# Designs tried in a protein design chat: VH-VL binders against Putative transcriptional regulatory protein rrnAC0199. Part 10

Target 1, 159 residues: Putative transcriptional regulatory protein rrnAC0199, of Haloarcula marismortui (q5v5e2)
Amino acid sequence: MDERIDPDELLAAVGFDADESVLTRRQAEVLALREHDIRQSDIGELLGTSRANISSIERNARENVEKARQTVAFANTLTAPVCVDIEAGTDIYDIPPTVYAACDEAGVEVNYGSSNLLQLIDDAVDGAIQQDTVQVPLRIDVTNDGVVHVRGQSAERTE
Key: E = the ipSAE of ESMFold2; O = the ipSAE of OpenDDE; V2 = 0.75 times the mean of E and O plus 0.25 times the DockQ between their complexes.

## First folded at step 6 (VH-VL; framework fv_lutikizumab)

Design j1 (from g6 with heavy chain T58K, light chain S30R Q55E W92Y; at its last look DockQ between E and O 0.25; V2 from the best seeds 0.00; counts 0 for: pae E 5.6 > 2)
Fold by OpenDDE, look of step 6:
Structure j1 (fold): chain C 159 residues (1-159), chain A 123 residues (1-123), chain B 107 residues (1-107)
Amino acid sequence: as target 1 above (159 residues)
Amino acid sequence: EVQLVESGGGVVQPGRSLRLSCSASGFTFSRYAMSWVRQAPGKGLEWVAYISGSGGYKYYPDSVKGRFTISRDNSKNTLFLQMDSLRPEDTGVYFCARYHTSGYLRWTYFDYWGQGTPVTVSS
Amino acid sequence: DIQMTQSPSSLSASVGDRVTITCRASQSIRSWLTWYQQTPGKAPKLLIYAASSLESGVPSRFSGSGSGTDYTFTISSLQPEDIATYYCQQAYSFPYTFGQGTKLQIT
């Protein structure tokens, strides 16, 4: 493990604020470290706790993230400045440009690159993308802070 | 340890086809998007293809679109690049690279690269 | 497509020198910029991602900064092992594009 790994620095770098997050600081630390492919055992060692505890923290953290995502996604129907509908049969190559154009028009800075946007779609809606084609109708919402939310209009969410 | 090993390079005539492979190990292959990046002799890097972890979506630059096909077999931890209608300008070293998403902000980058496999297209 | 203009194309400096490489995007890439190091005959190596985040295991003498369209890569004190070609790359939009590269040599 790299001695330079500092959870506090990681969180500071991304502007984490425990008072404004559904995650505790410890949960955020664990998730940040996991995103850097740090093993739970190594995280345990780093943070002075057991692997089992880290596992529990990670699980809880991810659950909280999911709950928050669902809540925000619901609210986006009412508050999102950008709402893009993607029809089934759409070429995936057309999705990022469409979303970015809508964001530009609305004066919103989207915080997702093209690959992440497509990955988000694929993660959010099971079977949403196959063979470079959208399989089910999608609604893409972008919040004022540039967060993208995806839902299927006729499909189940799998995140 | 993460390892990427390219193979399948060689010398071919223009208009011919070639299939490259990249064998991955040391990580859960299906959880990572992958890319091919090539480098012409004495030149810079050029992104060639992108494929998601599941293989559900793919991206190409216009320079290879319609001619190259990226694919993967997650059961075999292998990435492929089918190159059809090869041109002299396709000559170069082809690298497979792991596409990583990291951090709260989900930053993306190529964190691991293979050694590359040489492709020469010449008459 | 987003064009990445990297400068200079080549640079020669002495051991211990501060080295600066710049990369300009044709449009804002919102810090979706990566810096790679490539030694002759080797694969590129990740150094900096997200414009300023140092990859694990990379020496602290390497750093990156910038936002919008303009980015800078810096070696605070050049070492002999830093002889390589350096590339910037944007990952904001497909197609992903690289700068032309900067060949760094030691005098």
Scores: ipSAE 0.345, ipTM 0.735, lowest interface PAE 1.2, mean pLDDT 91
Fold by ESMFold2, look of step 6:
Formats: C-alpha cells, structure tokens, sequence
Structure j1 (fold): chain C 159 residues (1-159), chain A 123 residues (1-123), chain B 107 residues (1-107)
C-alpha cells in the first residue's frame, strides 16, 4: 500500500464529474483519500479544514452513496427485466430452474445460487414455504445487476 | 458476545436415538439460519442439516435424511438435532453453526461455530 | 451433489514461505466459496468468504482468488500460528459440501 496525496489526480483517473454525481466534489475528494488510507486529520490539513469537518463530510458522502445505491436498486426493481410469478402449491424445487430460465432469456446473470434463492423466499415472505411447497402466490423480480427481490402477491404487483 | 453451546452428546449403541441441543445467546436468534456440521475422528467436515431462521425450510443430505430432524425453538433461542436409528458412521463431533444473514451473501457461510459435542455410536 | 477436491492433502513449509492451496469444484459454483481454518480440537474459524473477501480481523497475509470451478487460497508469508487444517466449502447449492481438508505443518 502506498499513499496518494493528490485528490485531483484520483478523481481525474476515474472520470469524476460533479455535475453527474450525487456527491459534491469535496465529498468525492474525501472518499477518494480515505480509500487510500489517509487519516481524517491529514485530509483536514490537506484540504484546509478541521478533522471534525472532514468526519462530517465523510459521513454525509457515505450516506449519499448508500442512498444512491438503494435508489438504483429500487428503480431497477420497478422495471426489472425478469419477472416470474409463482403460484401457491408450486414445488419449491421447480422455482430455481424457472427463475434461471427467465434470466437466461433476458441475458441477466443471477447473483444467487439455487439454495440461496429458496432461502430468500422463506426470509422475504413469512410462511411462504411449508413441506417443500409454496404456500402463497409469489412474485420474483431480478434486476439487471442480478439482484433478486421476492414479494407476496397480497398487494397488487407491477406488470 | 455471540455464543453457541452444544449439549446432549454421549455414547450410545447402534439403532438408538440421541437429541442434541445448541443454546444461542448474544444475537437475535430468529434472524439467523443455522446448520449442524459433524466431523468424524481424524476426518473432515460434513454438513448434515440446515434450518431457516423461521424454521419453515429444512434440508438434509442423503446420508442422514429420514433419520435426523433439525428443529428450533425461537422463543428459547435453542437449536435441536434429533438423531434416530444411529449408525457407527454417525460418530463424530457435532457443531452448531450460524450463517451470515445480511446482503447478497446471506446464508452462504458460517460466521460463528459452537465448541462441538461428541457423539459415539458403538456396540 | 457438488464435489470439492482440495490439493494438496498435506503440506510442509517454512516460516516466511508462500503457501498455496487449491480447491476444485465438480461444477461451477459462481464464486460461492468459503475458506475455514481449524486447529486440532477446536471449531473451524472463518477466513475468507465469497472466494476472495477477507473476514474482519483475519491477517492480510491470507488471500483467496478464483472463479468457476477453480479456487486458490494463499498465505503470503507463513507464520507459526498458521499450523492448522484448511477447508474450502461451496455454498452454491445444497448440500453445502466441504473439501477434504489440507493439513499444513511447519518445517
């Protein structure tokens, strides 16, 4: 590990554009320097401000990154390229092949292995699986990034 | 502090039954899927049962299916393994283990293990 | 069932050596691969998850890599406390099978 001391070079290397980001340039500078293991007090000296101000900037920057990540995930779910409806009474071992076939047709790679997909269903919808059988209708959406979202169909779904 | 403590192991004759318990503390037990993993003397690890956090989904490999039953009592923070029709090849140390439960890597690896309880099946 | 084959089954090396252990799956496991360390008489300890992610508190001399069917675990500079048996485990599909283990000894 080596130290990087010029945030302008770091941001230029990745093509950072404040006009296209939820991060201000100062927030991006702080995150980039922290990624290279530079302490907050040293960042404060480099940027001409206090360590406490750097800590606040970093917190706000990380909150913005997390909100942006959640916003993209939500938007992708609304228009997910893969939507699979599972009827009550379905054998749970038929679900992964159905999801993977739909994903293959849409050109989407799934982030989850077959057993993890079944666990996801059990976790997302209380009582969804009993005796190897689906107990309530389910909707499974897969985003372009392969993230799987499962919901029961007691509320109206998106088409 | 996360703790998992197994009990109920012992020496039994082939064909008999044994019930293992795993007492959990230091975390919200019902949020975590759990497994039992066994290790025969001088041998490697073998995954023997899975149960989801709710208890609604269970899985067993063929080596124990029909003979072993995993269960949990979330109100008492306790995991169980009922072992029926025991065979000499079931001899080993039995660990309870907790799965990681956040993000896309949930339920893919054990982040905490118990100390293990020995089971010996011999005539 | 997905079979996991570790190589070698045992290994001797000196303090400071680079140590490499491999794990091959009988089919693609899409990087759902975990490495555990077990000292005799104790429970396994998590080292690496998702093929390459280092668990918090694990020394940085441990690393993992690989994809598909072929995975590698490396200790960059062997230390005396690293004497143990190392196991890989796939978490792609049930049953979550382990490799047979690699016993590491120090010369």
Amino acid sequence: as target 1 above (159 residues)
Amino acid sequence: EVQLVESGGGVVQPGRSLRLSCSASGFTFSRYAMSWVRQAPGKGLEWVAYISGSGGYKYYPDSVKGRFTISRDNSKNTLFLQMDSLRPEDTGVYFCARYHTSGYLRWTYFDYWGQGTPVTVSS
Amino acid sequence: DIQMTQSPSSLSASVGDRVTITCRASQSIRSWLTWYQQTPGKAPKLLIYAASSLESGVPSRFSGSGSGTDYTFTISSLQPEDIATYYCQQAYSFPYTFGQGTKLQIT
Scores: ipSAE 0.059, ipTM 0.595, lowest interface PAE 5.6, mean pLDDT 86
ESMFold2 (binder alone), look of step 6: mean pLDDT 92; pTM 0.934

Design j2 (from g6 with heavy chain T58K R98K, light chain S30R Q55E; at its last look DockQ between E and O 0.36; V2 from the best seeds 0.00; counts 0 for: pae E 5.8 > 2)
Fold by OpenDDE, look of step 6:
Structure j2 (fold): chain C 159 residues (1-159), chain A 123 residues (1-123), chain B 107 residues (1-107)
Amino acid sequence: as target 1 above (159 residues)
Amino acid sequence: EVQLVESGGGVVQPGRSLRLSCSASGFTFSRYAMSWVRQAPGKGLEWVAYISGSGGYKYYPDSVKGRFTISRDNSKNTLFLQMDSLRPEDTGVYFCAKYHTSGYLRWTYFDYWGQGTPVTVSS
Amino acid sequence: DIQMTQSPSSLSASVGDRVTITCRASQSIRSWLTWYQQTPGKAPKLLIYAASSLESGVPSRFSGSGSGTDYTFTISSLQPEDIATYYCQQAWSFPYTFGQGTKLQIT
């Protein structure tokens, strides 16, 4: 385990606010550490709890994230100022410019850089991107606060 | 401990090809996007290629697009850079860099770099 | 493409001095800026990400600030081991681009 890793610093760096998140601070800490490939056992040691507890926390955290995602995705159909449809066969190089242009037109400041945007797409819809090409039709929604939500128009969402 | 070790560098003539490798360890390789960054002698850093964790998407700057191909074998924890139609201006040290994937975090940066492998293109 | 203009290209300072490096983007990069340190013959090292977030294990004398197009990197009290070339890098959009670098020396 890298002794340099500080969960508090990680959360502070991204501006985590437990009062404004569906995640508890502990859940956020665990997820942050897991994204750094820290083992559950090591996280347990770091946070002064058991591996089993960390496992439970991680599970609950991920469930909360999924529930939040689903809820927001639904709401986006109604309230998203930016809605971009991406057709199958689209070159991935065209996706960020298209989304950013739509955001600019709507006066929305998107919070995802190009790499993160594409990663989000790939993560949100299984098999969405292959060989630099979109494989399934996508709907990309951007909320007023710049959060991007991706769904397949005929594909299952995975997270 | 995260380790990135580049190999495959050498001296080649213009128009020739070279394949670089980067062996990764100390992290779940497939979860992280990777990049190649090069540095000409006495010059700054230049991003060369990007590949997603799954390898599903790739990005290149115009300076190497159509000539360079980034790829990865996640089963072997290895990143590759196929360099075709090499030019003298491609000369430099080539680094592989690990992308800090954030999950719910939004920030993008390279948190680990290899020591680099030298490439010299000269007649 | 987003151009990153880094200034100065080189500077010399004394131990204990405050050192400031600037990086300007040709368009807003929304704090998607990283600062790296590179010593001769070595790989770049991450120092600051997200414009102002200090990487774990990096001394607190290093800091970053800025938003939009203008960013600054600061060493509050220069140490001998800080002799290196420093680079800013934007990751807002492809292609990723670096500043020209700042070579820091001690007088």
Scores: ipSAE 0.202, ipTM 0.710, lowest interface PAE 2.5, mean pLDDT 90
Fold by ESMFold2, look of step 6:
Formats: sequence, structure tokens, C-alpha cells
Structure j2 (fold): chain C 159 residues (1-159), chain A 123 residues (1-123), chain B 107 residues (1-107)
Amino acid sequence: as target 1 above (159 residues)
Amino acid sequence: EVQLVESGGGVVQPGRSLRLSCSASGFTFSRYAMSWVRQAPGKGLEWVAYISGSGGYKYYPDSVKGRFTISRDNSKNTLFLQMDSLRPEDTGVYFCAKYHTSGYLRWTYFDYWGQGTPVTVSS
Amino acid sequence: DIQMTQSPSSLSASVGDRVTITCRASQSIRSWLTWYQQTPGKAPKLLIYAASSLESGVPSRFSGSGSGTDYTFTISSLQPEDIATYYCQQAWSFPYTFGQGTKLQIT
């Protein structure tokens, strides 16, 4: 109820620059306030607009973040020395050994343990894991610096 | 302030079931993987269950696999451990533990632990 | 499963002494090792992660080192409040495993 958070201060503290971001300043303000667990209705009161408008701004902001993340992942995979495709139906416990074997063959040291690899899958693709099984095709890429990227693959591919 | 409060421990006979709960506050619960870690009286720590932030991925060591089930209700900020077919060797203090979520070490170590809830399995 | 062998199991030392505890993994864990402190009757407390990184608020007398299979935890100058049991934990591969613990006492 007490409006003690200033979105301009939040953005300044993290060094936000709209000219260098895919987010508009308003989108960044909404995301920053949501990260501090402020309700959409309270954000609307703070910014002088409706909760419904805040909800729309947040959705668009999160879509932009996801597109930016996908773009960076794509750019990184263009030069990644290790690329592993995982079929739907794969037992998730088979994934880390497969990645490590590919990295060993390429002479790349991976900086993630097996538990972290499985967590990256859970975070990167909603609904990718049910039970102990991969639900959608996945691509796992490892850069020369050992950074791992995970993304889902399109189901509409024609072979 | 991060707080983890376990409950549901007690004294039960072998072969019975018990359900532990862990109430979480002070952080966005659904963003964090969680584990249960147990400690037998006078003994060391044993990791017994892992659940991802979404609940989509779970893992159990062989000592409890098939008998224990970890789960979470992200709408209620609550972690659970269902313990079936309990044995005397399951006796101990059960801790709810929160993983750190930053950088490449995300979900590898516990930055906060609850106070623990005692479980005794005896006749 | 990765076995973590911690040495010694028990240790007595005087205030001001340098204390060293070792932890050996049955296979390389690539510095995915964490040290915890547990005072009697309390939950464990995080001290060191990634083998050598000190958690915020932990006194600088605590340090960690090592790589591969061999890791070392050091208290440079033992203080009375350091009476506890210390555990290493690997996070390279499930199941996560702990060393058996080192009980530290002061004489």
C-alpha cells in the first residue's frame, strides 16, 4: 500500500539504457517493479494507468525479452563447436553423458555439471520435461568457453 | 528475509507414511529449485530429493527412490515430501533447503536452510 | 555415484591455529564443491562455493582451494566460534553427496 519504490531509481541502479535495449523504458519500468513483487494493480496506480494496460505492457515486455534471448542464443550457436540434437522421448538422464561426450570429442570443457544441464532444459523450454522424459525436440549448444544454450526445435519441420 | 519452516515430522511405526511440508517466504518461490536433506542422529548429511522451480524435474537417490515423492505447490509457496514405506534408517532431522539461482552455479548449493523437522521411525 | 571422502573425521586445535580439512572425490568434480559449517543443534550454513568462492558475510579467515578430485578447506587462525562440524558437498552429478563431516573441537 505504501508507494516507496521509484521506478526511475530502479532503472538507474541497474544501468538501463533504452537506446541499447529491446525494451522501451515503460516496459523496463514494469518488469523492474514486477521483479520486486509489486502487483500489477499497484503498478497501474504508480504509473497512472489501468491494471489491464500494465498486464499488456508486461506481456509485450516479456515477449521482447524472450525474442532477445532467442536471438542471442541463435547467434552463439552459429559459432558453437558443439551442437547436440535431442529427440522427443529421450530419457533426460541420457542427456548429460551425450553432451559431455560431444564436448570431449570437440576438445571443449563444459562448465556445467549434469544437474545444471537438466535445470537449463527445465528453464529454457516450458513443458520440456514431463516425468523423466523430454517432451519436445531440443538443441543443446556449447561454446568454446563452455557456455551451454538450450532451445526447443520447431515441430513443423519437413524432412 | 528468506524463511523456510518445516512441519509434519513425528514418530511413526515402520511401514507407515508421513508427509512433510515446508513453508517458504521472503523470495519468489517458483524461481528456485528446492531439496530435502536429512541427518540421522549423530550422523552426517544425506541429500534425499530435488525438485526444479517449475516442478517439472525431480530426482531421488536410490536409498529413497520409489518410496519418497517430492512435490511443490507454487501458488501456496509450499514444498512437500511424501514418505511411504518408512524404515528405521529413515530416522533423522529433515531440512528444507533452497538453492542459489545466479550464474553458471545455479542450483548447485544451498544458500538457505530451514531449522529441520524430526522424524523417528520405530516400533 | 560420486563418493566424497573427508579427512580428518575429528580434529582438535587451539585458538589461533591453522586448521586444514581435505575432501577427496571419487572422480573429478571440476571445482563444483561447496563447504558448509554446522554448529551443534543448528542447520548447516554456507561458507564456500565453487571450491574457493567465499559467501557474503563469511570471515576472511575461511578459505578453500583445489580442483579435480582434491579439495582443501582452511581456517587461517582458529577462533572459539568456529567449533562446528564441517561438510563438503559435490554438485557435479546427481545424486549430490556430502563428505562424512569433520568435527572441529578447541582445546
Scores: ipSAE 0.051, ipTM 0.603, lowest interface PAE 5.8, mean pLDDT 86
ESMFold2 (binder alone), look of step 6: mean pLDDT 91; pTM 0.913

Design j3 (from j1 with light chain A91Y; at its last look DockQ between E and O 0.02; V2 from the best seeds 0.00; counts 0 for: pae O 12.9 > 2, placed apart)
Fold by ESMFold2, look of step 6:
Structure j3 (fold): chain C 159 residues (1-159), chain A 123 residues (1-123), chain B 107 residues (1-107)
Amino acid sequence: as target 1 above (159 residues)
Amino acid sequence: EVQLVESGGGVVQPGRSLRLSCSASGFTFSRYAMSWVRQAPGKGLEWVAYISGSGGYKYYPDSVKGRFTISRDNSKNTLFLQMDSLRPEDTGVYFCARYHTSGYLRWTYFDYWGQGTPVTVSS
Amino acid sequence: DIQMTQSPSSLSASVGDRVTITCRASQSIRSWLTWYQQTPGKAPKLLIYAASSLESGVPSRFSGSGSGTDYTFTISSLQPEDIATYYCQQYYSFPYTFGQGTKLQIT
C-alpha cells in the first residue's frame, strides 16, 4: 500500500451509517478496503485479525447485501401490478411473450426489449439460463413504470 | 444443409392482401425463432416481423403493425407472413431469416437467409 | 429504437486496397452487432457476429472491431469478389435495426 488506508475515512466519504444498514461497521470496512484492491491478508493486518476471519467477514457481508436486494424485490412484489412465474425448463424464447402479455392485460408498458429481458434474467440470477432453457424457477415482477425485477424461487430449488 | 425457400410473392393492387410462405429444411424448425426482412428496390434492409420458435411471441415494427401477421406451422416446417392492407411502400423483396439459437449472445442475429420472394404493390 | 448510422454510403477502391466501413449506434449495443454482405441479386450473407467474431468459412481478410457505440468493418486487401453492399445490424434489442448500407465498387 502507498499510504496507510483508514477505513474510517473511506466509510465517511460514502456516508456509511451502521444504524441504517444491514452491514455491520466491520463488514462495511472490509468491503470498502476490498474495493480499493487491498488483499484479505493485508486487511487482516490492518484490522488486527486473520486472513481467514477477513474472508468470512467478506462472505457474510456480500450475503447481507444480496439479502437486502431480495428484501427490496419482495417489497416491490407486494405492490407490482404484474407478476409472472416461470418454471424451470421453460424455453427462453417464450419468456418475453409471457411478460408482455401480462403487461398488456395490466395496462403496463415494459421498459425492456426481448434480448434485454433475457440479459436481465441472466444477470439477476446466476446460472438462470443454460442451453436456451430456464434452469431455476423465476419470479418476474413489473412495476407501474415498467421496471422489471427478477428473482429465483428458493422453495423450488431446495427440493 | 439449411435451406429457406420463400414463395407467394406477386403483383397486387393497393389495399389487397398477400400471404407469403417460407419452407424450411435441414434443421429442427421449432427450435428457431424466425423473422421476415424486406428490401425495397435499390434500398436497404428493413426488419418487419419476429416470431419465437414456439410461435408464442410475435413482434412488429410500427411500419407494419396491425397490417402484417407472422405465423408458423411447426408440423409442416413452414413460416408465414399475412400482409393485409398493402401499400406501395410495401413493395420489395421479402426474405425469411433464421435466428441463431446457440447460446444467449448468438441467438438474436440472422445466420441463414432465404433467397427472397418479390412483392409489388401498384395500381 | 436504436439507430444505426453507417458510413460511407458508397465507395470505390482498387483490388488490393484496404477498405474501412464504420457503423455508429445511437446507444451502446455492447458489441451485439453483425456485418452482412449482400452480392447484387442475392440474399445477405453473415460475415461477422458479436462485432469481431468471424463466421465459419469467411476469409480472414474480413475483420470487425469496436465496442459501445462505435464499430468498424475492414477488408484488408480488396478482392474482385468483394463487390457487394455491406450492412451492419444490431441485435441488442427490438426492433433489430440495420445500417443504411455501404455499396462497395471496384475501380
Scores: ipSAE 0.007, ipTM 0.490, lowest interface PAE 9.3, mean pLDDT 84
Fold by OpenDDE, look of step 6:
Structure j3 (fold): chain C 159 residues (1-159), chain A 123 residues (1-123), chain B 107 residues (1-107)
Amino acid sequence: as target 1 above (159 residues)
Amino acid sequence: EVQLVESGGGVVQPGRSLRLSCSASGFTFSRYAMSWVRQAPGKGLEWVAYISGSGGYKYYPDSVKGRFTISRDNSKNTLFLQMDSLRPEDTGVYFCARYHTSGYLRWTYFDYWGQGTPVTVSS
Amino acid sequence: DIQMTQSPSSLSASVGDRVTITCRASQSIRSWLTWYQQTPGKAPKLLIYAASSLESGVPSRFSGSGSGTDYTFTISSLQPEDIATYYCQQYYSFPYTFGQGTKLQIT
């Protein structure tokens, strides 16, 4: 057994399937190793390539993950029965009633209480909420099964 | 200076749950894998859980698998251990420990430890 | 799982003595071994990593050696502050496992 981290074992452990992923195997390897706090330089050494190359791979991998996330969000927008736009300047305490009203109209039961919904928003979009006020426009989608998806229209998502 | 401070320990009955916390400071928390290690009274050390820097990977020994859940909030520099279905054999001092980040070794060692928080499971 | 057998379980020595503790793994751990010091009521402290590498700030009287399955921890000249329990730990593979510990006392 190799005393070094085995990327194949890591990928296997997390159930990576290249045929089902937007990531290449190499990209997945790099992200897996980075997740285990391995430095890019060490990953380079491990995989027999340069740090610069690992950096590039990691960047591309993360970009692909972001693209995938955006794609899923887009698809959710298309298929979700509830779609609520929240404008900047909105009081955060007005968000739940707005979302719930939309859900009621659509015949959807949302799986989030008010506090949890606000927490979800705060977790999903960095800087979206400050001093009980929405700072950036938000899109809130609710699926048929009551799952809430939040995205910022002008803010970066923290994932 | 690296500091780890555990909290949340106490006395509970078998079958109950307990949540431990570990507050980290003095380093970039999200860049370090973390673990819980416990020590039964008068006994040795036992590894309990591992979590990667971002929290994406978790590992447990068979002794606690399915009952314990390690998690972290990197925005709060806090490590957690949710302990469910507690048993008397879970009694001990629970330490949070930081993994040393060095190279591409299979797994690393613990370079910093908290003071520990005591957990007692008894009827 | 890899079992770590540490010996002795306890020992008593005089100040200035050379102290040796051994740790045997049930299989080769390829020097992925750590030695910790734990004083009563405190957390373990890292002394040695990679079987023989001395952690920064640790006194030079502490040392480690070994390979494969057999490892040795040594205190070249025992000091009063060295009263503690010492543990070996393998980090070759999950689950990480520790030796049962060696309680060191001073006569």
Scores: ipSAE 0.000, ipTM 0.562, lowest interface PAE 12.9, mean pLDDT 88
ESMFold2 (binder alone), look of step 6: mean pLDDT 91; pTM 0.911

